# Designs tried in a protein design chat: VHH binders against Flagellar brake protein YcgR (ycgR). Part 186

Target 1, 263 residues: Flagellar brake protein YcgR (ycgR), of Thauera aminoaromatica (c4kar8)
Amino acid sequence: MAELSTPSPASPAPLDGGRGDELEKFTLRGARQILQLLQDLITHRGLITAHTGGGHSFMTAVLKVDEERGRVVLDPSPDPQANRRALAAPRLTCVTQLDGIRIQFPLVGLGEGQDKGRPALFAPLPAEMLRLQRREFYRLQVPLAHELSCLLKAEDLARKPVEVSARVIDIGAGGVAVVVPTGAAEFVIGGTLPACRLALPDGEPIELDLEVRNLNRQTQRNGTEQLRVGLRFAALPRAADTRIQRYIFKTERALNAKARGGL
Below, E stands for the ipSAE of ESMFold2; O stands for the ipSAE of OpenDDE; V2 stands for 0.75 times the mean of E and O plus 0.25 times the DockQ between their complexes.

## First folded at step 17 (VHH)

Design LB13 (from AX8 with A33Q; framework vhh_7pa5_2)
Fold by ESMFold2-Fast, scan of step 17:
Structure LB13 (fold): chain B 263 residues (1-263), chain A 121 residues (1-121)
Amino acid sequence: as target 1 above (263 residues)
Amino acid sequence: QVQLVESGGGMVQPGGSLRLSCAASGFPFSSYQMSWVRRAPGKGPEWVSTISDSGGSESYADSVKGRFTISRDNAKNTLYLQMNSLKPEDTALYYCAREYYEDFGPWFDHWGQGTQVTVSS
């Protein structure tokens, strides 16, 4: 089976889907650049995961670019059901990497046919392709031993100011995810939390504005509810950005060294 | 820099066995779910097997269940695929791949160059 259906417990948390405006600077819209990137995926045999919605996906690859007809030719899944889902989907979200860079693009108007006597999938060339370097999309799962925290400046139900010390569970170039007890503060998607303080292991806490991007309520086994809050960094000073990236890289290297050091 | 290097492929007769290895470096191997993916001549990529970061859970494609076993050694940063009762249809280039999760779901953000397995008489 070519389908991927389960998230890895070790995988970084999902990238915040509300970053549309920020992603424009990483988006290719030029026809020649799109053609060149698709050709690079062919040359380097890029393994593409195509998401068809509803938690379904399958593995594919670009076989060729038909510039004259303005379309791409894709390898169909060995699973006929995956191909049927793909053909029924209004849109595919295709994702892969090239030289460590995440490449993502939509395909609309998928059809099926034959290419040189073999089954193939066809779609019009994408109008846009996203290129993100690792530092832009990666999120480190924060080790519990680091006790990384962020002091949130928020409001309670009565709109009174409250300060909540939240545990940071993941961190990336664009933001953090934190957990707070349900009811500790009110959060509104798109709302700004000013002058919050992110505590990294070395140096003074970083003072920054955070935008609420997503909210996920979780129920603990003891019946206690907690809220997972995805927070985007507003404009970040270069020094703060450098410290966050340094923390991420140092922690990842330390975890790698620990994994290699076992007897 | 993330590196995944597969080895252990070769030519084998139907019914034979091979053990593939994948040497990982440049990332915290023990924190990632890992997979084997294959691509047969003239076909698209096919997912083969996945193992959790601890090695506590595994999953397999229906085509290989009961014949293949995925395992890992986190102390050595190495992923394995034990392939038994090999069939001609198992002929493919086998890739070691690292799983990454996004809002739209899982995908593979790194894979190696692959190791060729050819099953023929």
Scores: ipSAE 0.597, ipTM 0.854, lowest interface PAE 1.7, mean pLDDT 82

Design LB14 (from AX8 with A33H; framework vhh_7pa5_2)
Fold by ESMFold2-Fast, scan of step 17:
Structure LB14 (fold): chain B 263 residues (1-263), chain A 121 residues (1-121)
Amino acid sequence: as target 1 above (263 residues)
Amino acid sequence: QVQLVESGGGMVQPGGSLRLSCAASGFPFSSYHMSWVRRAPGKGPEWVSTISDSGGSESYADSVKGRFTISRDNAKNTLYLQMNSLKPEDTALYYCAREYYEDFGPWFDHWGQGTQVTVSS
């Protein structure tokens, strides 16, 4: 019988820090699908980055899948410190690509031992794996010359409405990253900013709702502090999605042509 | 179409030097942090070094610090790895990798076919 209790914060984090419901269509939960994808990573010798938290990560790969014991076997890092961090971590976030498709999965309960006489890391099979096409994860680094901005409708510490014009530093199908001066507004992870306006070079600003996903304080060389804010498109009409994708691909094409020495 | 093509590998004796190159095409090279990753026979991949998009900052694995130098030429869309004082343990296939940043941290969304470095007599 279930009792009313506060959920433990030690529970595994969502695959993408709060995009849970929107990523469900890209999430594999079937045991056979998960086993097949892990086997594909073995076959294609996928280079996996495993994040252990606190800004630490190491490179690994899937050595084998032990279906009978319900375990995945991973290459340990040649760096003993990285392996110690991994074993101490309550959760690993593993990320790689297969034919340009982003593959991400959590591992919990990491242990160490040997596989056929070689050092190995072991974990229970993941219950879910995320498989995203490029358009769902790709971020265009916005050229400074484009002067791309987003007018954020937020609140100050006293809950008074404020409007902040933020410089857009990257943009993708799912959101933008912006830079704001420290103290310009209060941002809370998971908070919604309604009716913001994204200014693209090709016409009227796009009105949209943004959800705050991450915050990172940066100190510039002149000692000035600024805040990098990751923002998710909470809801996006097809016409707005089309305009954003056109901007991304046109800009990428132009930058590629410039990089190749084209006029 | 993103392409990364490594070159400059070969066979050297312990204490020798090699310079690896990676020719990048199909994307704005100057907008991406770039890395070198290696995979030794019978072992997993190991991150070696990263250079920022501008070339203004670099980082190295402890195993290669003081021996390897990463650099880039954004005008030529080329990434380099200068490897000095090579050891048998440096024997590996070396990959050029493009870094992509997410809220959980960096990962690699593209890498090349690799170039083989063998350190032996």
Scores: ipSAE 0.707, ipTM 0.901, lowest interface PAE 1.1, mean pLDDT 84

Design LB15 (from AX8 with A33F; framework vhh_7pa5_2; at its last look DockQ between E and O 0.77; V2 from the best seeds 0.74)
Fold by ESMFold2, look of step 18:
Structure LB15 (fold): chain B 263 residues (1-263), chain A 121 residues (1-121)
Amino acid sequence: as target 1 above (263 residues)
Amino acid sequence: QVQLVESGGGMVQPGGSLRLSCAASGFPFSSYFMSWVRRAPGKGPEWVSTISDSGGSESYADSVKGRFTISRDNAKNTLYLQMNSLKPEDTALYYCAREYYEDFGPWFDHWGQGTQVTVSS
């Protein structure tokens, strides 16, 4: 008998929940640290955004920690569709802040039920939580006056090449977020846009490959739709990284000076 | 010090209107997308609306589309929410929130104390 091996399907590319060598320094893994941080979120009534993938998210909060069962208890969304998406998602990326510090943690195995007669969502305690206190993960919110843009080399509905000039709304060491009109191109989470061009104020545009990580829809004043597109840099040469970091540093200095003087 | 101070809440009958304001200070307001989030009694938080840094684009939760309008005045560092055709279901504490975007999507890194809106008769 000749039994052929079944090919492995390509691994899905989930949204990064903070895992990697650079994030390890900020990762809490101790059970006591995790329980205390969750309790602090309860005490301060932290507003949590839970990302379910596919560009969807909902707001929640930690209601309690059930240490005996090893579970965290969350508010359900008032939107039943958001709850259905959350229960179907293989994992949630939860993000909030505590005292101005970014708190991020994954939840897997989400279920629904009752907590003392009230609807609630349940998940096992996270095995890790991030407290991101370092500038290295900073994303600069780009001033409108800079009119920073990125030329996207994408495809239309018919899979034909199209170029789209997109305004950059934020930029960090790992990527950018841009806005484009819906229908300007087809974007697929996990898709790659090769040979895009990021236009910084000084110097020639930087050529880079971008990966689509997130899509979020907005309505413009004229009633048409636009997308916010989260884009990750592929392997970025040191010279390009240096230029991006220089732009961020110089702009942040200028913005911080204006914010303090503009009160 | 980032500060967000909401105001304009109050009691109103169903079908009425209110306008909320949020005074922002301590950061470059015009560079940030801004949002309203609400928390009804005994319920979890719910995203309401987001406005772009320029004010040129907006998004709304389905529950408020057509009734609520978000706006901003970047010269005054102020965010607004005009709420029309109010329903008892809109009763909540309304927060002004500063939006931050990552590759997984937006989240909120600061919010105010909230202003209470109560719709009943």
Scores: ipSAE 0.703, ipTM 0.904, lowest interface PAE 1.0, mean pLDDT 85
Fold by ESMFold2-Fast, scan of step 17:
Structure LB15 (fold): chain B 263 residues (1-263), chain A 121 residues (1-121)
Amino acid sequence: as target 1 above (263 residues)
Amino acid sequence: QVQLVESGGGMVQPGGSLRLSCAASGFPFSSYFMSWVRRAPGKGPEWVSTISDSGGSESYADSVKGRFTISRDNAKNTLYLQMNSLKPEDTALYYCAREYYEDFGPWFDHWGQGTQVTVSS
């Protein structure tokens, strides 16, 4: 399925793929706090990326907050196709940054209309907004010299099993992004790739299940296409989590030292 | 302290060319995908182009494909946007943006103050 996962009718859609007790301390649920944060995004002219599912997104910004109607007013995309996808989507995942804080929020019930004679998108105020400090959302952009790889267990066009060695371009607590040549395998958003092998320095490859979350197409210098694939860790063992965090921390420190001219 | 400083904007006539630059400092530039984003007066922001960490791959919004070329010089910590065959609809503030890619897709954690591009007769 190339669509966003639909939550059970008995369960609300989770923020960032699920909510634990630890995420609750970073979650704003009060209407006044949500209004204030949205107004701060207006003041700072925040660049918002809105993900509509199916690997699609567009840029937006908050135009205003309509407190009386409990609505947020957003800039539409200049791309009509992006706006059609947004309006058809059951939910948008909006993400931005304000003063070193990562801000993420869902929008449900998107509509279109006009604001002061200009096209606009409208949605009810989000019921929750997630605010994370850098250490909680950090993703290491993997140095080219590390040649970090992940062996993906996927299927080809004929649904035959195929193994693809993919270059890992970034890694965080929740997953990795990899690049693969177009045609190397078929990826379905929401699909699970079982028993993949993440090769970290120092030790055996980590075997884990990966969920396909996003697909992003790029063109290489030689004219061939490649896919950037966003993958979520499923049921990550604590030992694997520890190794991943250690790699991230050590690599970040080394890169920061080099960037500042230190050894 | 992450800094992104855009330059190279200006006024040109339709069909003209401009080359934008973005000077990056305070982070390992060569490890990050980088993007250009623009915001026209009275319109929302629009993603323009992204380039990979090595400069080996790139992507473009359909509105600029074939006219704009993104590039980078990792030795100089500089991102570029070569803009050819400029149209009035390209008039906007152009922002250099640093990209993160999470399980839901790309987003931007830093951007500069922008450089103004005006295309008019």
Scores: ipSAE 0.744, ipTM 0.906, lowest interface PAE 1.1, mean pLDDT 86
Fold by OpenDDE, look of step 18:
Structure LB15 (fold): chain B 263 residues (1-263), chain A 121 residues (1-121)
Amino acid sequence: as target 1 above (263 residues)
Amino acid sequence: QVQLVESGGGMVQPGGSLRLSCAASGFPFSSYFMSWVRRAPGKGPEWVSTISDSGGSESYADSVKGRFTISRDNAKNTLYLQMNSLKPEDTALYYCAREYYEDFGPWFDHWGQGTQVTVSS
């Protein structure tokens, strides 16, 4: 009778899977620091986007920090379905900003209840909070005039290989967001798109593997639908990373110059 | 510095209309998706609508579909929300928010002070 070794619960996916070592410098793990940051979010009435997985999210805010019970109190969504998804999710990924600094933290063990007679969500205090101060982790919003594109190698509904030219709307060191026509291809969250081609203005397209991480539907004024796709770089050669970083830096500089009236 | 300034809020009767505006400055407005978010008294915040950078696509919460229209003028760095057929349930502080879309999904990195909308008889 071979004892089926219950697979050890998969370590919670790192907040940013590819750059774990670099993120450690920006990760708060001290209880006091975490409490203070949560309190600051309350004071500033921070709008939080809580991601439940599967491409779903809802808006929330920190209502209270209960230090005695070691829990955080959140606003529930006005959408009951969002709350159900939140409660069913093994983990929430909360994202917000304070004073222009991106803050990300996980919540595990979400429950529902009442706080002072009002519906509320409860979770244990986060074990860690990521505070990103450096530009290294931001995504550049791609100017429309640049017309960056990514050739996606995907499959259609019949699992036939298709190539889709997608407009890149943002780019960072970790990935890109693109827009595609709905129905152009079938995207599966967690799926890999191999040998895609990212077109940058400075040379030949970069070949890279992309992981589908998020899907978001948009409706055109004409009634047609578009799909925003969040893509992670699954494998990025160092040379490609350098090119991407150079592009981001150059573009940011140009945008800032323009904003200052220099162009 | 990134600034978002909401305006156009006020008191209106049920069935009435309002048009909200958001003046954006300190960043390349035309490069960002923009959103409206609202927070009603005693309730959590909720997403209302998002418009693409070019203004070519938009999305709405089910609660406002068919009644609200999001638009933008990139030349004026201004975001709009036309609100028709207003209901008491639409009473909230409305925020203009700059949207990011990353691998985990959308989030907002900047928002204004909000403009108050009150729908009451």
Scores: ipSAE 0.762, ipTM 0.943, lowest interface PAE 0.6, mean pLDDT 88
ESMFold2 (binder alone), look of step 18: mean pLDDT 84; pTM 0.837

Design LB16 (from AX8 with A33L; framework vhh_7pa5_2)
Fold by ESMFold2-Fast, scan of step 17:
Structure LB16 (fold): chain B 263 residues (1-263), chain A 121 residues (1-121)
Amino acid sequence: as target 1 above (263 residues)
Amino acid sequence: QVQLVESGGGMVQPGGSLRLSCAASGFPFSSYLMSWVRRAPGKGPEWVSTISDSGGSESYADSVKGRFTISRDNAKNTLYLQMNSLKPEDTALYYCAREYYEDFGPWFDHWGQGTQVTVSS
């Protein structure tokens, strides 16, 4: 996680899949808030996937929150190998949903024992929990083979109209990140670029307005300097939103199938 | 918006068979990997099986390999689980779940209310 403040060496590892400062506003760190969210997972019988690293995971659920001892009590896997991997892991990444909201948290220092005479896994309460209230915060890293581009209608540094074809490097429900040559156009944070054209595979380019959210200079391995521009979709038409979501879903599924060795 | 509705559970004797169905709505079913997850009385949830979006790839928990078959009908937005040679330890609430991928791996972002399977003599 590149832009995170350096935590103390004793701090638990940051949340997996972190998108730096973008996720801070959705991260719970208050002990009472964490306790309440864990209790909500018990009440709703949340199905939790716990990732132990190396592509391994198992299903679990919160059985109990032991506030006195500062611990969460979890169901062990019926698979002894999964439990051994979990106990050996330096950290678990736990992920679930509550009423469609993504809940994610790390567990460190997993142990085993008994709760009321039955096998259980124990861990200290997580120091943080991620609660993503809207799915538009997810960002797909765009495969280079897709050659996704966005034609930006902007102004150059002399305030003359210019069109810049920018490569899309990531895309989410709420926006895109693009790269452009340094000096190709003037970008002002909060400014609007009207009538830009997003070219997705299959079909005509999507015409939409983009709001500039962030600017970062990048130096590529070959020494070329580029400007990374974060752009928010302004007032997306329903058809455009559907098509962007479809592209994101289909690309994720294809990447998942490829990672699993499927077609 | 997203709905997953399981059906087909019931009571059966050891060695019997059941076929579970899951009716999906509110999302492009044919674009998602789908899974079955179960929760037995007094135990935690257990992943059972996953099928790819096209139906071309399947995977199973070791406890059910050779006995259960996952399938899907994308035209009907329906997921199936054919359960053969049922054992008492297969007694559980069976959930239909939609698989989602993150950089740390797969997880389930939606599941249904479940359908109860009881295997007893």
Scores: ipSAE 0.735, ipTM 0.906, lowest interface PAE 1.1, mean pLDDT 82

Design LB17 (from AX8 with A33D; framework vhh_7pa5_2)
Fold by ESMFold2-Fast, scan of step 17:
Structure LB17 (fold): chain B 263 residues (1-263), chain A 121 residues (1-121)
Amino acid sequence: as target 1 above (263 residues)
Amino acid sequence: QVQLVESGGGMVQPGGSLRLSCAASGFPFSSYDMSWVRRAPGKGPEWVSTISDSGGSESYADSVKGRFTISRDNAKNTLYLQMNSLKPEDTALYYCAREYYEDFGPWFDHWGQGTQVTVSS
C-alpha cells in the first residue's frame, strides 16, 4: 500500500530535459554573485535537494562557504547509503528555492570529512548557478488515468450559456490546455470564462476565471473534430495556486518514480 | 508575523512514545500543507511527514512509516506528530514546517525553533 514515490517537500525536479541553452540568460557565472547567493542560502537556512542521478536524491543544506579553499561545506544525509551514492556520483544537481525564486546548481568532486569535529561533505564552489523566476515555463502532460476535468462556463452557437466539461490535457503554473468536442461551445481569443471549476483529484473543485489564449482544431481518426483550447488563469488566489502546483509536483514525482522502476 | 512553536519533546527509552505539538499563528493555517522535519546531531535534515491542508491526505518517510502518525486540528491551529515504538535513531531536533508550493515543488518557507527528542540506549 505504499506509493511508488513519497514526495519530499524540498524536492522540485531539476530543470533538465535539453532546455539548458534556453536557461542561459538566467544563469549566474560571476564569482561574487555565486558567493552572495550561497551566503543567502546559509542565512535563510535553505533546504536543498541534491540529486545524485538514477532517480536518487537527499536533503542537505549549506553549512558554510570556505572562500580561501574555494569550497562549499554541506550537511551529510542522515542516510549513509545516500551519502555513499553522493560520493560515487560524478555530479550532484542541487535544487532549492528562495522567496519564489528557483535556484539550481551543479557540484562536482564531492568529498567527505569533518568540519569542526562533525561529519561534512565538501565540494568545489559551483562555476554557475541558475536563478529562475518564470513559473509559466513548465507544463505537465496530464495522465489519462487522472481524468482531470475543467467545467467551463461558456456560450453555445446560439449565444446561450452552457456548461462544458472539458478534459485537461496539460497544466502549468499559468494555465491549462483542454479538449472540447467541436460545436459544444464558442470560444473567442482574449475572452474571459468566469467561475469555471477545475477538478483536481484531492479536495473540492477550484473556482477560477480563465482567459482564452489559443484555439487549435484536431481531427480524430473516426472523423470527429475536437477543439484544443489554451486557457490562462486570469485571477488565481494563493490557495488555488498552491493546490495546482502541488498537483503538478506530486504527479511529476510519481511519473518519475514509475519511469525509474524499470531502470 | 508567521510563528511556529514546537513542544512535546523529551527523553524516552527505546520502544516508548511521545506526542509532538506545533502551535501556528500569523497565517491561515487551514490553507497550508504542514510537515515535520528532523535533524540528528552531525546529520543533515530529514523529511519525516506531511499532512494536507484539510487533513485528508498524509505521507511518511520510509524510516517512520507505521510508527509515526501526523494529524492536525485546524480549529486550534495545531499540528501533531504521534511517535510510537521509538528507536535510538529517532533522536533528533524535530521542526514544524509550513509548505509553500511554487516553482513546481513543495518548499518550506517557515519553520520553528524545534523540539528535542532523545531516545536513550
Scores: ipSAE 0.000, ipTM 0.263, lowest interface PAE 12.1, mean pLDDT 79

Design LB18 (from AX8 with A33V; framework vhh_7pa5_2)
Fold by ESMFold2-Fast, scan of step 17:
Structure LB18 (fold): chain B 263 residues (1-263), chain A 121 residues (1-121)
Amino acid sequence: as target 1 above (263 residues)
Amino acid sequence: QVQLVESGGGMVQPGGSLRLSCAASGFPFSSYVMSWVRRAPGKGPEWVSTISDSGGSESYADSVKGRFTISRDNAKNTLYLQMNSLKPEDTALYYCAREYYEDFGPWFDHWGQGTQVTVSS
């Protein structure tokens, strides 16, 4: 039975999420710790999203840890195209959660075969696994009613300056994700967009520098294409950080109150 | 604490229908993209359907397109899956899942315990 792959960013993000040594304290490198965590994922039947790059991902789960062969055994996708993309990928970025803790790990050297007569994917045991509490990675999904926008200062194909008003779809302590019309500007992963303006409800726009972290192209139901852009706060003044955190906190509280006291 | 509780599963004959529900609590449901995921005996997890936060857009796996309809009621914090023309191949444990977007892309950061759907004569 065929299944379409879940859309993902055009390029795979680095495992460390671009935070370098700050993530080292959350990284497991001990062989026994890695084996135990993989076994916990098996026990709790964790749903894993595996990002294969090129804007593609699929769902999997750990079937077993083959310690003798130094391998992890994974469920293949029911979509043969997703499996072909996974096998062709130089690296998979796997992400899941256990008891509300985000778990992320790379798999390199993926192969295919059988386990107990059933199709399976095999990979060497990961050398590292990342464990993060929600507060370290949290992003607020922005309510449409807030009409949150960010004025991006970018360049077009001819390297001419262009300003693009982008809708903010999520926001966190470290950055925002926005949607822009396809072709509105040229974005390069790792590129910096200086002096952008983030418009929050109540108050003047916040001026900040943004770094492009990921790109995901999406075709909408009405046939129009849009680009989702993940942006990191490259330099954030304390006053701006305080305003963004205040917005996130107040919006979460208001939405939670509305959910509990519905119509 | 995020909670997702599925219900509405059961046994049905091929060609029959079932409606699954997912009661969400502990988060602003109306701000999250929601999905249905299933796991059949001896098979890996399979994405079934996704619905946007407003309910304005939906997507489906090829295997269920035209037979299943995803919907949501944001006032009741409830996600639904209407399943028509059920086939033996639809037999699975069905999970309600919350989608979360990170720099590397979307993933499921919470899911429920699942509700069992069995399609057999």
Scores: ipSAE 0.644, ipTM 0.886, lowest interface PAE 1.6, mean pLDDT 83

Design LB19 (from AX8 with A33T; framework vhh_7pa5_2)
Fold by ESMFold2-Fast, scan of step 17:
Structure LB19 (fold): chain B 263 residues (1-263), chain A 121 residues (1-121)
Amino acid sequence: as target 1 above (263 residues)
Amino acid sequence: QVQLVESGGGMVQPGGSLRLSCAASGFPFSSYTMSWVRRAPGKGPEWVSTISDSGGSESYADSVKGRFTISRDNAKNTLYLQMNSLKPEDTALYYCAREYYEDFGPWFDHWGQGTQVTVSS
């Protein structure tokens, strides 16, 4: 199969956190901007992953933009089953990168045919394209040795206040992901956890409000069940933002130096 | 900066073997799932194989199962693809790619310049 797949089941598909409203500022809707970006993907031979739903995807690339007919022309998969799934899908989610920038766009109304004797897939030009800089989507995997934690102020099943110390497993400009034992607290997507305390190396814990964005239940190899919680920084003071970004940058540099065998 | 540099390509007769290497630098290689992707002349890209960050699991496209073996050496920041029983249809530019996982699924956020494999009699 021409499916893109991880060897073991990748981390379970996260519950949708409703990021659409936050992505509006990164969304291109101008016809000229969309045409230019698609042409840039052609010029740079972008490797596109097209998601057809149900965990299925295939590799493709933009062959050309037919501005007069208002359509984009794509390479078909060498796997006939992937092409069949794509043609049957109500929507494709296409994702690639250009100079480290994440490019994402939907395609609806996919058709099949030929372009100059070459098999091709056709779709109307997307009405929108997402252009997201690395800073906006990048997340640092927190080294275990750093013992990064966040004290969460949440509620239990009976809506009683509880404090849970959660291990931070990744961190980005917009938020953190933490792990908590299943049942330690009740989390509601879209809910706000006020006055939580993020402990970074070197300095006092940072007080901040966190919004629950996604939830993933995971069973570890030792049989222990845990909940992975994605949390967005709801109201981040400038000083806290600077300190978090400094931590990310410094840690990434140190990890890269260690990977190179340097110091 | 992230760099992925492929090597080991060349010309080989059908039934022959080649081993591709990918030298990774500028990122913590041992924390990333890695893949091989190929692009044949006049065709679109095709995923070939993936290996987990620890090397504990691997997957292959149906067209290469039983013939290709993906492996990695995290101490050397190197990804490998052992290609056996090569066929003319394996002729392509082979790319080393770094996998990134989002809520919608996996995609590639970096890839190298590629190394050319030509299988002909």
Scores: ipSAE 0.696, ipTM 0.892, lowest interface PAE 1.2, mean pLDDT 83

